# Designs tried in a protein design chat: VH-VL binders against p60001. Part 1

Scores and structures below are computed, not measured.

Target 1, 193 residues: p60001
Amino acid sequence: MNTLIDNPKAMASGYLAMAQMFSYPDADAWRRLTENGLVDPALGRETLEAEYLGLFEMGGGTSTMSLYEGQNRPERGRDGILQELLRFYEFFDVHLNQDEREYPDHLVTELEFLAWLCLQEHAALRDGRDAEPFQNAARDFLVRHLAAWLPDFRQRLEATETTYAQYGPTLGELVETHRSRLGDQPQKSREMQ
Structure headers, positions and changes below count from the first letter of each chain, unless a header shows other numbers; Kabat numbers aren't used for antibody chains.
ipSAE, averaged over its two directions, is called F for ESMFold2-Fast, E for ESMFold2 and O for OpenDDE. V2 adds 0.75 times the mean of E and O to 0.25 times the DockQ between the complexes of E and O.
[cut] stands for letters that were removed.

## First folded at step 1 (VH-VL)

Design a4 (framework fv_adalimumab_6cr1)
Fold by ESMFold2-Fast, scan of step 1:
Structure a4 (fold): chain C 193 residues (1-193), chain A 118 residues (1-118), chain B 107 residues (1-107)
Amino acid sequence: as target 1 above (193 residues)
Amino acid sequence: EVQLVESGGGLVQPGRSLRLSCAASGFTFDDYAMHWVRQAPGKGLEWVSAISWNSGSIDYADSVEGRFTISRDNAKNSLYLQMNSLRAEDTAVYYCAKDWGRYYFDYWGQGTLVTVSS
Amino acid sequence: DIQMTQSPSSLSASVGDRVTITCRASQGIRNYLAWYQQKPGKAPKLLIYAASTLQSGVPSRFSGSGSGTDFTLTISSLQPEDVATYYCQKYNSAPWTFGQGTKVEIK
């Protein structure tokens, strides 16, 4: 994904592609990544898996970095972050990563939630319904969560010599484009084109 | 740095109850899931129960479901296992184990022995 | 319910020997597999997680490999202090199931 547009449907596709990219590359994930052109098939799944494990598997400080917001924001305390994320997901009755024992602050979960909000925004606009709740939630979620930790995460990621490094800029452009479209203030009723 | 200390084990008669405690220190207790794992004398390890950081998710092994209750008190950095309707086959050393966040156990306590016999 | 089966149940080897222990999952578990060492009378100690990543402080003679359903733990040169029972454990979802264990003894 080289070009980003501010259309909520296209934005959702971008978030879902990044969610696929940063998911563990098992056989099903590898198939989707190669089918969607996110990874060169010549790389091999074993190579991608080794890169994922070397970068992201956190088990006592042997990995390079974490995919969890709480571990990327130790000054904030993970408990507070987890409670805020759960309030967003519960408010919309969103069933992301259905295993309730999974931590809600994983990058993939946050990307999937943003994709869901964009899809709901798209459906509301298509159907002539109020899209403002989804837009307001996306703005607040970006400011309070993903955008708050993504810059430092990207700096570490883009310094690596891995396939994942090339998607740092893509994550940044998605977040920047989305925030630019939504603004930082609650939206009053606006006329739709 | 990280320490887990179990207590509450002992001799108990079949059909009665016992409560185990685990005192945690050296990490932010409320950021991690916690587990109980047991080991019968001379036998292997058996996962017993898990509780998420906020008690929102709780799981039990089939062998103890309906009889045991896992709980935690984050203000006290403590994990508990309430064991009801105890059976001879519940005789084991019970370990408190810390979940890293990927559902494997990076730290274990020393264990507390529970003996169920008349 | 995913079953974890280890082989062999026990083995005896000499100091300096290469020792290999296998663990098989009845269904695919990706690389969500950990190995633990339990010395007599002690609590288990984490050796390896993510099938092949060595826990800090664990000697380099220990290594893990495999993915999906078939996994191995290798001790490249067995030492006296390695006498223990070794357990594999799946950790992708409940139940967090252990293999039955492999007892490693000298001679």
Scores: ipSAE 0.006, ipTM 0.478, lowest interface PAE 12.5, mean pLDDT 84

Design a7 (framework fv_adalimumab_6cr1)
Fold by ESMFold2-Fast, scan of step 1:
Structure a7 (fold): chain C 193 residues (1-193), chain A 120 residues (1-120), chain B 107 residues (1-107)
Amino acid sequence: as target 1 above (193 residues)
Amino acid sequence: EVQLVESGGGLVQPGRSLRLSCAASGFTFDDYAMHWVRQAPGKGLEWVSAISWNSGSIDYADSVEGRFTISRDNAKNSLYLQMNSLRAEDTAVYYCAKEGYDLYWYFDLWGQGTLVTVSS
Amino acid sequence: DIQMTQSPSSLSASVGDRVTITCRASQGISNYLAWYQQKPGKAPKLLIYAASTLQSGVPSRFSGSGSGTDFTLTISSLQPEDVATYYCQQYDSYPLTFGQGTKVEIK
């Protein structure tokens, strides 16, 4: 019963669940996390909030764990990363939830964009429309962005004694399953030949 | 036939609760985000609430937040609006509406509406 | 919140006339604008989305234009069945907001 294999709609669900998990755990987010079984209600919202702030806002010491790609890839320079991300979002004229995300390189923003691409792929396949633009964008986005910084991020996350540590493997599984399904090259199509 | 059918409206006293239902047919319900939009008598349209296809994203208008709860049951092709602590200003026809594209929040299908009257 | 303002609030025209309704957003919304028609006693019906894209099944006498903050809905050659209230809606950001409506009547 693996719903992620060859199912872009189920994959979108996984990305949205992870986007919710790594969003700030306000009252509404807490209700959704408990309803979706992502956190144990007995933990309490204030405990989850304390873990979030400790991991991602305060860091503790000279090395802070960041939820931003640009800060996880200092060798690349953040301005270049932001410009590339905006190019992907603007190409599809995508309006992601901007209320909680100041920058395009936030983990949640990148997960929501991947979910959107998976939903558009699903709709195109259902309607008999060309899904290749969404598939090609997802492949390029994963290789150039999320998959490029996630391995180091999750290694640090999984070393913590927090509720968030258990979702490092989940993020990795989503990305690897998605990449495995999409492959290295765009699919050949008679219309594209 | 592709359609949305609302039910559950009626006359209710201020401070009480009412639950609206919307039955979808003729399309794959669990592929689309769904919305509630209301219209007070003689007034314009007001967006009330939204729920994504998997209930992962839920939004409310400020005027109803904390009082109304949107939910869906994809197995039953149904959308719901639980309305608590009702006020006279909640009097309106409530429409169930289907989103056109994912993340593009215009409405390509509307139900016929159900009237909610909040009065003593 | 993005405020949507329509002009005029109401108009009366003759069959065959060209009717123009405008909609202004309080901030830039690109082309994330839809137009709806609501006939008396009926639910709204989508006419146009993405500012200028005509919904399937909508008569070609309806057209939309504009981008950013200023948008226009045009009905060429008004017909009796076009008597309705017309609403614009932005979908650039939440909360979703509608214009106050423009009532179109025949003289």
Scores: ipSAE 0.006, ipTM 0.476, lowest interface PAE 12.3, mean pLDDT 85

Design b7 (framework fv_belrestotug)
Fold by ESMFold2-Fast, scan of step 1:
Structure b7 (fold): chain C 193 residues (1-193), chain A 120 residues (1-120), chain B 108 residues (1-108)
Amino acid sequence: as target 1 above (193 residues)
Amino acid sequence: QVQLVQSGAEVKKPGASVKVSCKASGYTFTDYYMHWVRQAPGQGLEWMGVINPSGGSTSYAQKFQGRVTLTRDTSTSTVYMELSSLRSEDTAVYYCARDYGSDWYYFDYWGQGTTVTVSS
Amino acid sequence: EIVLTQSPGTLSLSPGERATLSCRASQSVSSDYLAWYQQKPGQAPRLLIYGASSRATGIPDRFSGSGSGTDFTLTISRLEPEDFAVYYCQQYGSSPYTFGGGTKVEIK
């Protein structure tokens, strides 16, 4: 296995780390972030929470960034985006969206789904099963969803002076690496041996 | 060689249900999604739904929601399409068609088709 | 819903001639996710082209696809007798996935 190009397990870890980073920083999330080295403990949870609320949740006259694909693609109806995302999740029987912060089009939900697909790809390769269904789903999901709205989102994020700004490049590198790996892999003929 | 073999023609009365089978061979059944597409006489193709044979998860076109049910039997590598509350406009050839993963792209292998006629 | 309009409805041509089939979408097709199928009477459709321009396995090189956005073309460079059939385009870039009405290529 090539560890950089054909490494779905490492890719899954990256997506899960970003899912942790962009989740609401409650006490449990803060513990995970500090234990995984994503945030300096000296920053303090209250500071991270204030940044999160200021960037992503506060109205109050300030320009906020949405963590939801549907709100980042307003010219494309959100209901259509939500329906297509739900079709992906339900088709793979992935259980997501336990509350309002976990809507189908939330960044964290999309990152967790990509991580799940990468883990299934890894398991298939380990077990000698066909990984193409998971690879094809990940390619399609990236093109139709995350990669379609991430560039504008990260441009806005990277312009902020927050802890979150430093993870804009990380999100971009994960998506670019994943797409490159999937696009560089020789597409098997649809005629199988 | 990949083959999808469907059950034979059916003649049904309005209000009845029909269950069409599609048996796959020549590949790992659980690695590929299976779609159902129908075609009324002299008309174009209409997508009905898809099933993931591995977990049994399904997705249906809105028009058929509540009337169509897709199932599979992994021991026989067979998918089933059941359509209930049949009407004359359901007269069509019903096809199963294979695709990779959840990309719902395009259909690389098709069954031979099953003619369903709904008449009194 | 993206509506696919195929034109012409019927092409009457002789073997050896070039066939050009059009498929126009009411909205831009994401990532050029457009496929072409061939269907002969009494037979299931057969995949020819996917991703607007990629030939499916086993499809002769006389078949080619082109186009992007809303305007797509299937070209058959030199019609063989077995190519007289109905051709359908299908978009899979946006739900619900839709097919065109078909173009019949018939012998004149």
Scores: ipSAE 0.000, ipTM 0.456, lowest interface PAE 13.8, mean pLDDT 83

Design d4 (framework fv_dalutrafusp)
Fold by ESMFold2-Fast, scan of step 1:
Structure d4 (fold): chain C 193 residues (1-193), chain A 122 residues (1-122), chain B 107 residues (1-107)
Amino acid sequence: as target 1 above (193 residues)
Amino acid sequence: EVQLVQSGAEVKKPGESLKISCKASGYSFTSYWINWVRQMPGKGLEWMGRIYPGDSDTNYAGKFKDQVTISADKSISTAYLQWSSLKASDTAMYYCARQPYRFWSGYYMDVWGQGTLVTVSS
Amino acid sequence: DIQMTQSPSSLSASVGDRVTITCRASQSISSYLNWYQQKPGKAPKLLIYAASSLQSGVPSRFSGSGSGTDFTFTISSLQPEDIATYYCQQSYSTPLTFGQGTKVEIK
């Protein structure tokens, strides 16, 4: 339902909308989702909460999806992924507070970080400052993290019969649009290499 | 719509106990931090601590950890700040404030209570 | 703890003037800085968050900029209702800390 626009401010809005969609749908989240047109009010909050819990929170022997990059990329090892993500966040002094129960490799955290980079890029361009550090970080972050695990996550999500399945394509379009704008290979050495 | 309403002014003697309240309405009380901020007469703002009502998790500024207790009652959407033994130096205006958090924006206090004036004098 | 230092501690300006207040953090806080307005006898009001984001309902004459350790708050055209004390506050880490405040008065 979201319209994607190829500019940093609009991209940030798209990432924040997806972060909101994949957050636990408590009463405040439900109000924001319905007000922003991301969810049909007729669905009902209890239905969305049940879908969230069934897809993302149930454990044991039941088939469920993980919202964590580390668990979606077991071949890499989660500790290595967490260390890489923390290096990106630390480089920009982006503070993840364990007391707030923030997890470095959660989909919502990664989407919010990309939104933050887009907002910083927008501010730099508006102010006539150098936007390249934020653009380079976003490019590297997408290639090394979100874009590396999103295709398989999206395939599993779109196979479900849930409200969340419809946002698989939206996540894919957002990432693809962002990567297209940034390009995959910078001419200069990458900022974080 | 969204508001925090604090309890009325208190006049106390040193050594007395006190519990002041901050009642939330118009939003999901369990989904936001509630901060407590002190302002001594003629002075600036001091962060004391906060509570996340959903699980009663608390954070305190070191200066206040042994002086006050922050708590919340989910059934009536009310947060509390409590002293077991008041001192004259506790004379101040006390504010509660709601805090949404998204790491892209950090912690900010978007809705504030009207304040509770606490006067401690012999 | 992160210390926040504001300057000036007070200023006097005329209606229509551009007012600028600065805030310095004792260590880098990225863009995690907020600005609050407090009128006499009233609770503080959030004006700016994340260094430069204008809170909904706040007049566009208020703006913020900066990152790292040095931040600026500006009122482009001072109005009578803007006389107040203004506080910066870092949201990078707990304990959250405020600057000492800047009192803005009309000449």
Scores: ipSAE 0.013, ipTM 0.542, lowest interface PAE 8.2, mean pLDDT 85

Design d7 (framework fv_dalutrafusp)
Fold by ESMFold2-Fast, scan of step 1:
Formats: structure tokens, C-alpha cells, sequence
Structure d7 (fold): chain C 193 residues (1-193), chain A 123 residues (1-123), chain B 107 residues (1-107)
């Protein structure tokens, strides 16, 4: 039977795979995507890049999909979202890559943070240390951030005829599986003990 | 039956190399840390380090980091403790032990222990 | 590193006596403390884990208590087979560390 220590490590791998998938597909990213079997090499990097630009950066005057939480939740105000995300990262001493000028609310950044929390949970469980801080942070982060905007984002993504559309269900499965394991209520989280 | 079986006693001279073993059976070898503990004659227990066989990650106590190498071979469920050059001060009983814990509790303990390998280093 | 200090280093008691051993951690380790028994020529045996939990198959005369930095191990009624050295161990942080041991002898 699979143990608790297998679940967070598997979740981390899934989040990192999705972070790779939704990163800009430059030469290094394309190599990683093909090596990890996330894209068909026959598609070609130029085709994937054209799909990325068309979906997320350029729309020819039509609505494009944003990869930023703040732009997917305009009713909340982006500044407030950015401040909340920065508090999560600062609490765990996680620093954004200043050279790459990553925004804290980018999908890739949020997926990488969830992967980091899952790896810390795995290490804590493996080491016999208290995993609850990482589990509680992941639960709060999912409820307040990624899970709050992902459903509408994935519905729009799945309606496209792109390579990215097939990963809408994958993102949803990862988030819902993770939330189910962690629980949204205190009693459910305590049952994991 | 969950058990750890260690290799037999060794008698060595200073400067010689040595590799002793700890063979696991009755559980998933790759799912638990294996720890090495030294006990010098008439002295207490000293934790030396450990390995997680699933990914070969290791941790060492500071004073042992430069003295020994811990490794594992998944294919035969065996962990190893190795010296490049033995000293008389390495004379001791060496135990391996599995780190066990309850799901989610995070409060681990050593169970089982190997029977020990006596290493004697003298001229 | 977390230093573990036991008291006393040795004791002699009569059969039926209540024996108490203490263990102090140099910093808080919550309840990440275990007690092991070692008889001459044998590997250590787990008696108590998580400060107060009795290992299956271990006689009920053995008990543990404490949290944070100060821990106690008790044998409620010492038996002849309890002649051994007892060690506390913290499992809170690497490097994992043991107390120096307490040798228990029968008078």
C-alpha cells in the first residue's frame, strides 16, 4: 500500500510538470517538455510557441487568457492578491527569482510554491518532523489562491484547440486531489494524523 | 518478520579499508531511513548518520562526515558503512537501525536494530 | 546539535523499588524523545517512544513522561531482568543524539 510519504512527493512532481508545461517554451523548456513526455516531439517547438503566444500573450484584439491570478480575479484587486502571496513566500523564506522578474501571482510561480510545500511535507514526514505547517500552508494557499481562480481558467483553456487544453483536466485533478487529501475543515486535517 | 542482519566481526590493522553491511528483510527497504550507530567499548551510543535508500539521500553527524561513507544497494536491500583508512579509535560495535514512525505523527524511533558488527582495529 | 544529558549516570536499587531516570535536552524537542534498554552484549531495545508511548510487548512497569526539555523514565517495580543501561534519544532534529546512558544495577 502507498504511504503518506508517497502522496506529497507525487503531488510535487505533478505540480512541477505543470509548471514546466505553462512556462514559455524556449529551447531549454522544449527540451525538458520532450524529455518528460509532456509534448509530442513531432509537434515542433515553433508550433507550441505560437500556441502559447496566441493563448496567453497575443489575441489579435480578442480576449486572451491571462496566466496571472490577479488578472483572473479583477474583483479582488491585484495589489491585495500580490501582498497575500508575498506574505506566504516570505513566511517560508521563499524568494522569487529577481533576475527573471517573476510576478508572485503567475500560474507557474504558484505551482512551483505548491510543489515546494509538498517537497517540504515529504521531507518532514520522511525525517519524522512535524509536517503540519506545510500541510496547513498548502491548504490555505489552495483555498485562498489557486483553487479560487483555476476552475474558470481551466474551462476557458479546455475550450481551445491547443496542446495546452489537454492539461486543464490535469491541473484540476492535481488541485482537487491535493485539497481532498489535506481537507478544508480542521477535523479532516486531523484525521491525517 | 521485519529484521536487519549485519555482517560478521572484523579484525583490521590501522590504514586498512573496510566496508560492513546491513541487510533488510520483511519490509519495503526504500521507504525507511537506515541509521548507523557507533558504541565504543564501555561507552554510550553515538549516531553516525543515515541513508534513505529510495533516493540515496544521506545525513551525517559532523564528526563522522569525513571519516565514513554510508551507501545502499536497492537491488539486494543492503546498506553499507565504509572506511577508507581505519584508525585504532574506530574500534567499536556498529549497529544499523531502521527509523520507524506512525503515519502523520512525525515522532520516529529506531526499530528494528541489527545485531551489531564488532570492528577491532589493532596492530 | 541538541545535547542530551541523563541523570544519574548509574544507580543501584533493590527488587521492587521505584527507579526514576531523567533526561534533559539543550533545546525544546516537543515529545520527540525515545527510551532504549541495552543489556550487555546485545543491541538496544525500544521501550518508550514519543516521550510516553509504551512499545508493544514491553512490560507495563516501564513508563515515560515529559515534554519540551525535561523528560522522566520510570520503572515502577524493579525486576532482576531490568539490569541494563538505559538511553534517551531525541529524534526531533539531525544529528540524532543520545544521552550518555544510565546504568541500572540490582543491590
Amino acid sequence: as target 1 above (193 residues)
Amino acid sequence: EVQLVQSGAEVKKPGESLKISCKASGYSFTSYWINWVRQMPGKGLEWMGRIYPGDSDTNYAGKFKDQVTISADKSISTAYLQWSSLKASDTAMYYCARLKYYYGSGRPWFDPWGQGTLVTVSS
Amino acid sequence: DIQMTQSPSSLSASVGDRVTITCRASQSISSYLNWYQQKPGKAPKLLIYAASSLQSGVPSRFSGSGSGTDFTFTISSLQPEDIATYYCQQSYSTPLTFGQGTKVEIK
Scores: ipSAE 0.000, ipTM 0.460, lowest interface PAE 17.2, mean pLDDT 84

Design e1 (framework fv_ersodetug)
Fold by ESMFold2-Fast, scan of step 1:
Structure e1 (fold): chain C 193 residues (1-193), chain A 122 residues (1-122), chain B 112 residues (1-112)
Amino acid sequence: as target 1 above (193 residues)
Amino acid sequence: EVQLVETGGGVVQPGRSLRLSCAASGFTFSSYGMHWVRQAPGKGLEWYAVISYDGSNKYYADSVKGRFTISRDNSKNTLYLQMNSLRAEDTAVYYCAKDRYYGSGRYYFDYWGQGTTVTVSS
Amino acid sequence: DVVMTQSPLSLSVTLGQPASISCRSSQSLVYSDGNTYLNWFQQRPGQSPRRLLYKVSNRDSGVPDRFSGSGSGTDFTLKISRVEADDVGVYYCMQGTHWPYTFGQGTKLEIK
């Protein structure tokens, strides 16, 4: 069985890799993607950039996939989604920015927040501190936000002929594994003898 | 192909108002923040206003705060700048500029319009 | 406001020779994420500005490799290794680290 003592740390690594993958592929991002083995260097940055622009930015209307939760869940009303996300970030003193100009519902932002929660969980478990606040926040965040819109986003992504399509399954596996693990949390122990 | 086209400039008297428009095409307008930048004759570039992708957040340079209002209509792919209480020092070419996609950095000016000229003269 | 100061304000260069433009900020441009949000723009006569470089040294698509950026903290340089006729125009540095965003006063590049 894969019951690694560093499971939260491994999850954080996965979320951060996906955050890098779905960030705009500028020179810094391209370097990290190639160094981490997420893209084939032979593809070339220009090809990846063209795929990103074509999928997520250009084309307009139904031909463009949005990387924003609010645009993927218009039935919910985006203002409500943004307020809920900001409450999660502010509760843990994870400020997006000083002037509230950042996009709190961007896929990358949500992945980075989940990675942060996993890192805090890992540190708490390592140090013998209470990990429950981070675990509860991650469960609520997944149910209310990322897991609620990822399935439809992933279905559209996996239908494309792009480098990004291969990471649809990875996103789904991260979210599903995380939710399953949080449902089977071990009981707190005071087994100091 | 990303295109930004400004309109609405002209010659106006001090104290009057103008409304500038910036028509966007070639990208998903509703996903990006937008900026207004101006350039006075023979002078450098000055940033004045930004609006978030959904219009919920707006920021202004102190010199225009209370006089200029930035807005957008995502259904029409159009950015606006309402300019009130115009003064001679507002004479400039006004550019709209696209924000960079959310990711690796802060707001950037990766695409600019061709500019529209505003002349405030008595 | 962060003051961006460029030097020189103008320079004349012979075709094929190098050109160097300095930009100094009144405050460090290192953001809390460790990145430095210093950008360079080119404005050719009668045209809109075009971004050349972002985050100090990263070149935009279509920008020739003869353009390079360097520097850290508060002191930055734009270099053109071999000036071509198409390079005539005004060059601006700009910071995106602090509100409000501010530009340098510009450096005019002319060919002899």
Scores: ipSAE 0.005, ipTM 0.466, lowest interface PAE 13.1, mean pLDDT 82

Design e2 (framework fv_ersodetug)
Fold by ESMFold2-Fast, scan of step 1:
Formats: sequence, C-alpha cells, structure tokens
Structure e2 (fold): chain C 193 residues (1-193), chain A 120 residues (1-120), chain B 112 residues (1-112)
Amino acid sequence: as target 1 above (193 residues)
Amino acid sequence: EVQLVETGGGVVQPGRSLRLSCAASGFTFSSYGMHWVRQAPGKGLEWYAVISYDGSNKYYADSVKGRFTISRDNSKNTLYLQMNSLRAEDTAVYYCARGYWSGKYPFDYWGQGTTVTVSS
Amino acid sequence: DVVMTQSPLSLSVTLGQPASISCRSSQSLVYSDGNTYLNWFQQRPGQSPRRLLYKVSNRDSGVPDRFSGSGSGTDFTLKISRVEADDVGVYYCMQGTHWPLTFGQGTKLEIK
C-alpha cells in the first residue's frame, strides 16, 4: 500500500516506525515490531536478529553496512557531523542519546529527531502557534544530514535479500515526501515592524 | 548553570562503609551518565565508576569491583556511591563528574569533591 | 588497561612563552567509529579539574584559543601558545576509547 504521507503527525508516525525497525531486535523490540505490524510473527525474532547482525554488525569488513552517518560519509570528517548534530539537538533541548552508546549520528537517533520535529510542528499547527522554526529545522536537518547519506545507504540495503531491504523504499519515501512538503509549504507573510 | 555538590565524606576505619552523595542542578540529570573520579593526596586523577542515564548500566575499575556500588535517584537529581570494605588506599578526594557513560565525551562538569580518609 | 604517559612531569615557563606537553598511549585511541577520544584537563591549585579539550583538538566553551591540541593514534600534544599566570596547575591527558577510562600521571606547570 502507498506509504506516502503529507502531514506532520502521520510523518512522525512513519519516522518512529522506521526508528523501531532499524533498532536492535531484542525481545521488547520484537514485541513492538510484531504488535505494530512491521514484521510477520512467523519470521521469528532469531531470524530478524541474524539479519540485523549480518547486515549492520558482523558483515566482515567492507561488506558491513554502517547505521552511522559519519561512517557513511568518510569524505566529511565525522567530528564535524557530530558537532552539527549535537547543535541541532541542543538548540531544541532534545536528548535523543538516552543510552549514550548510540552516537548522535545513528540512523535511529536521526529518525527520532525528525519525528520529534514533526510532532512539534503538528502541535504548533493544532494550537495556532508558529510552526516555522520546526519546519526550517527539519528542512536544514534533512539537507545537511539524513538526505545526504540515505540514497547510497538505501541502494546497498535494497540489494540485499533481507526483511530490512523492504524498508529501504519506505525510508526514501518518508524523506522525499518530507522534503517536498517543506519546500511546497506556503510562505508566511513577513511580519510588520 | 550546571552544579554538582558532593557530600558524605569523612574519616573511617579500614573495613567500614561510607556512602557518598552528589546533588545535581542546572541540567536534565536523567539525560546524562555520571562518573566518580578520585584523587589520592598529592597524586593524579583516577576513574572508578560510571552509571548510565537510567541506572541500567554500570561499570567499575577493577580495584573497586565488588566493594563499591554506584546508583542514582533521578527523581531527586542525586548520584550515590556506596563504599564497602574500605582500605587505606581508598583515601582520596572523590569527585562526581558529568559525562556520557560510554566515556566518549567525559567529565565536562565536576563537583568540588568530598574527602574520604581511611585510617586506623 | 591503556597506560597514558605524559612528559615532562614538570615544566617551568617564563610568562608569555609557549609551553608544550606530550601524552602517549600504550595502544591506539582510534575508536571503531573513526574518532579519537583523547581529552585534556586542567587542575589549578586547590580547585576541581576542568576539561580543556575533547576529541584531541576541540576546545570547550570558555577555554582560551591559546590552548590547542594535536596528535593521532598514540601520540598527542597540548600546546599553550603564550603562558599566563593563571595557567599554573597540573595538566592531565585522558582516554575515553578503551575501558577502563585512564588518565596520564599529570604535568605540573609552574611560572619561572
């Protein structure tokens, strides 16, 4: 079914679902994935875990796909990427690395931040408050970070014969829909002095 | 601004116990890992223990494993160190410090320290 | 454990002159993510330590630009371009790459 979405609340749900999908599939994660219909229960947690480890953790050198932006963009210093990401999170007083083993540039962390921005945008629009700060931050974040490395990541992911490969198109659709919506949003009139 | 205040230090005999506290303010305590670092008189800094943001993960230096227990109460913005089976070599100023529990971004803020003296 | 070795152990510098402190680690401090988690701390007499630099060369807010860090792998340097009176104290390098976290033995900076 078509997963294209064009409103911030639905977009937040999509980002959170993808964050959940790309998290390590422990017992709690597996329960949530099956409960939310993201995986077929008949697959089995052990099978999904084996796919996760093979793709992202234990691929044997160059065959391993990193879930970290900094490792997917070695031509740009990872130090600079981490500093930029921390500035985004700190600007909004958002603490997304609760476990602190997950770096600011992990795919799940970036997806959760985009979901948070979408939820704040939705709340602002619902409450008649200014949503532009969240929309502008999401646009800048997508251009500077997730959209800059996702295309190559998803191309490699979609070449695999795994459960995760099926969500490459979903990730791409979410990012491109979000970028399109932000670019097509009506510009607010300049406020009078 | 960020503040960390240690209390609970004192003079104790070998084999006894002592509990240190570190009161945090000026930041979201529940979002950060917390560390204990000590400094023996006239000596350098030595890391001893860390606790993750939610208290689920802890790590210790070998010299204190089994004797010291790190814990936290996020509802009270307070970090604790339970020190059992104290030895003369545990004599030091004990600092609490904020930092990622992974150790990658360590000790960006420190408390003033509390002195523990273990003597007969 | 990773052993951090500083040299010199003490340094006397004339005001306005540069100072340089070396730090060597017993194994590489490059983490699997490509980052090097080498930090520098300053402890003034009677005060708590203060972080000066993280990830080799990144300066903490409020740290003067006369402090700079360099190095890679196992060999690192802290430089003070022009020493001021309030720079007196002990400087420590510290690694966050390997468990347990370890500090160098410290370098005492004094003014001549």
Scores: ipSAE 0.000, ipTM 0.454, lowest interface PAE 15.3, mean pLDDT 84

Design e5 (framework fv_ersodetug)
Fold by ESMFold2-Fast, scan of step 1:
Structure e5 (fold): chain C 193 residues (1-193), chain A 122 residues (1-122), chain B 112 residues (1-112)
Amino acid sequence: as target 1 above (193 residues)
Amino acid sequence: EVQLVETGGGVVQPGRSLRLSCAASGFTFSSYGMHWVRQAPGKGLEWYAVISYDGSNKYYADSVKGRFTISRDNSKNTLYLQMNSLRAEDTAVYYCAKDYYRGLSYYYMDVWGQGTTVTVSS
Amino acid sequence: DVVMTQSPLSLSVTLGQPASISCRSSQSLVYSDGNTYLNWFQQRPGQSPRRLLYKVSNRDSGVPDRFSGSGSGTDFTLKISRVEADDVGVYYCMQGTHWPLTFGQGTKLEIK
């Protein structure tokens, strides 16, 4: 934990591993997951694909769980969430996946953005540049987006009998560790309003 | 090269109408919100209308509500302003400006047109 | 509407010396996402406005580092560390946090 707290590069690796885990498990993704030890090769790709489709993309257009923040926070309105997320991504000139079928509020997209912020923080610290913009953005993003919906998502995920359930705790630990390191700057901004 | 080119200005009598156009090039027009900002002679900048990237949301300053209509045609990369019931106080240089990205949330206006002059004179 | 008040309305600066322009808002400009949508624009005589800074302190591409922005909440400052002849013009602050969008009244910068 101390390593993750003290090392944004290691934290970025954790976010990227989780982004890979929750991406659609095509042949290339399966190869990377097995090579990186995230799944047991004995499970088989077809089994992992079936689990993914059953949990997140059921036949007939209804999934058991959603991987999209907007669908996990219907009380907030998805349009508002999408606009806030786009504000973060475009501010840093971060592009969505090359496969434009994913929306800005997909779990993978949010994890990739946090990984990118951690990598930029690492580079800034290494180069003696100001890391504060990346740290502030990560703090705000976590509080307003991923950390706001992950706890309920995680509880549902961990109740399943799937390979994905094993990574609920990992997602929670990454977010909690990151927030612990960065502190609670966004609340000061709210008090000024 | 990102450019905005405005046309349609001119001298017009009170109570008449004008339609302004803003032709966009060098960026994906359909991905950005667009603004109209005016500047009366010798005065400061005044925002008065915005349209979201897809045209579904529009907002106006109270002074032009019901008289001015903002619209866009993404297939032609063109922004429009229909100005009805023109008054002397509508005399200004009218600028179109690009929002930062995908609608009303960023409010940056990072690229501006050259402006087109509207003079409402009896 | 949020009222943006600039001070001074005009200033004359000796070439190479610093200049400072203040902007105050009638309400906090911190948005619900924690960001402050305060922009600074420059309008040179006979030209269209050009954005200099966004989110208080971030420079647009091509804007020299002699331009800097600072401030929080309701009080903001644009500083030019070494004024050049090309800096003559009118400077506007603009808030994007609250609807409708509002500009300050402008500050005219002249060379002595």
Scores: ipSAE 0.000, ipTM 0.440, lowest interface PAE 15.9, mean pLDDT 82

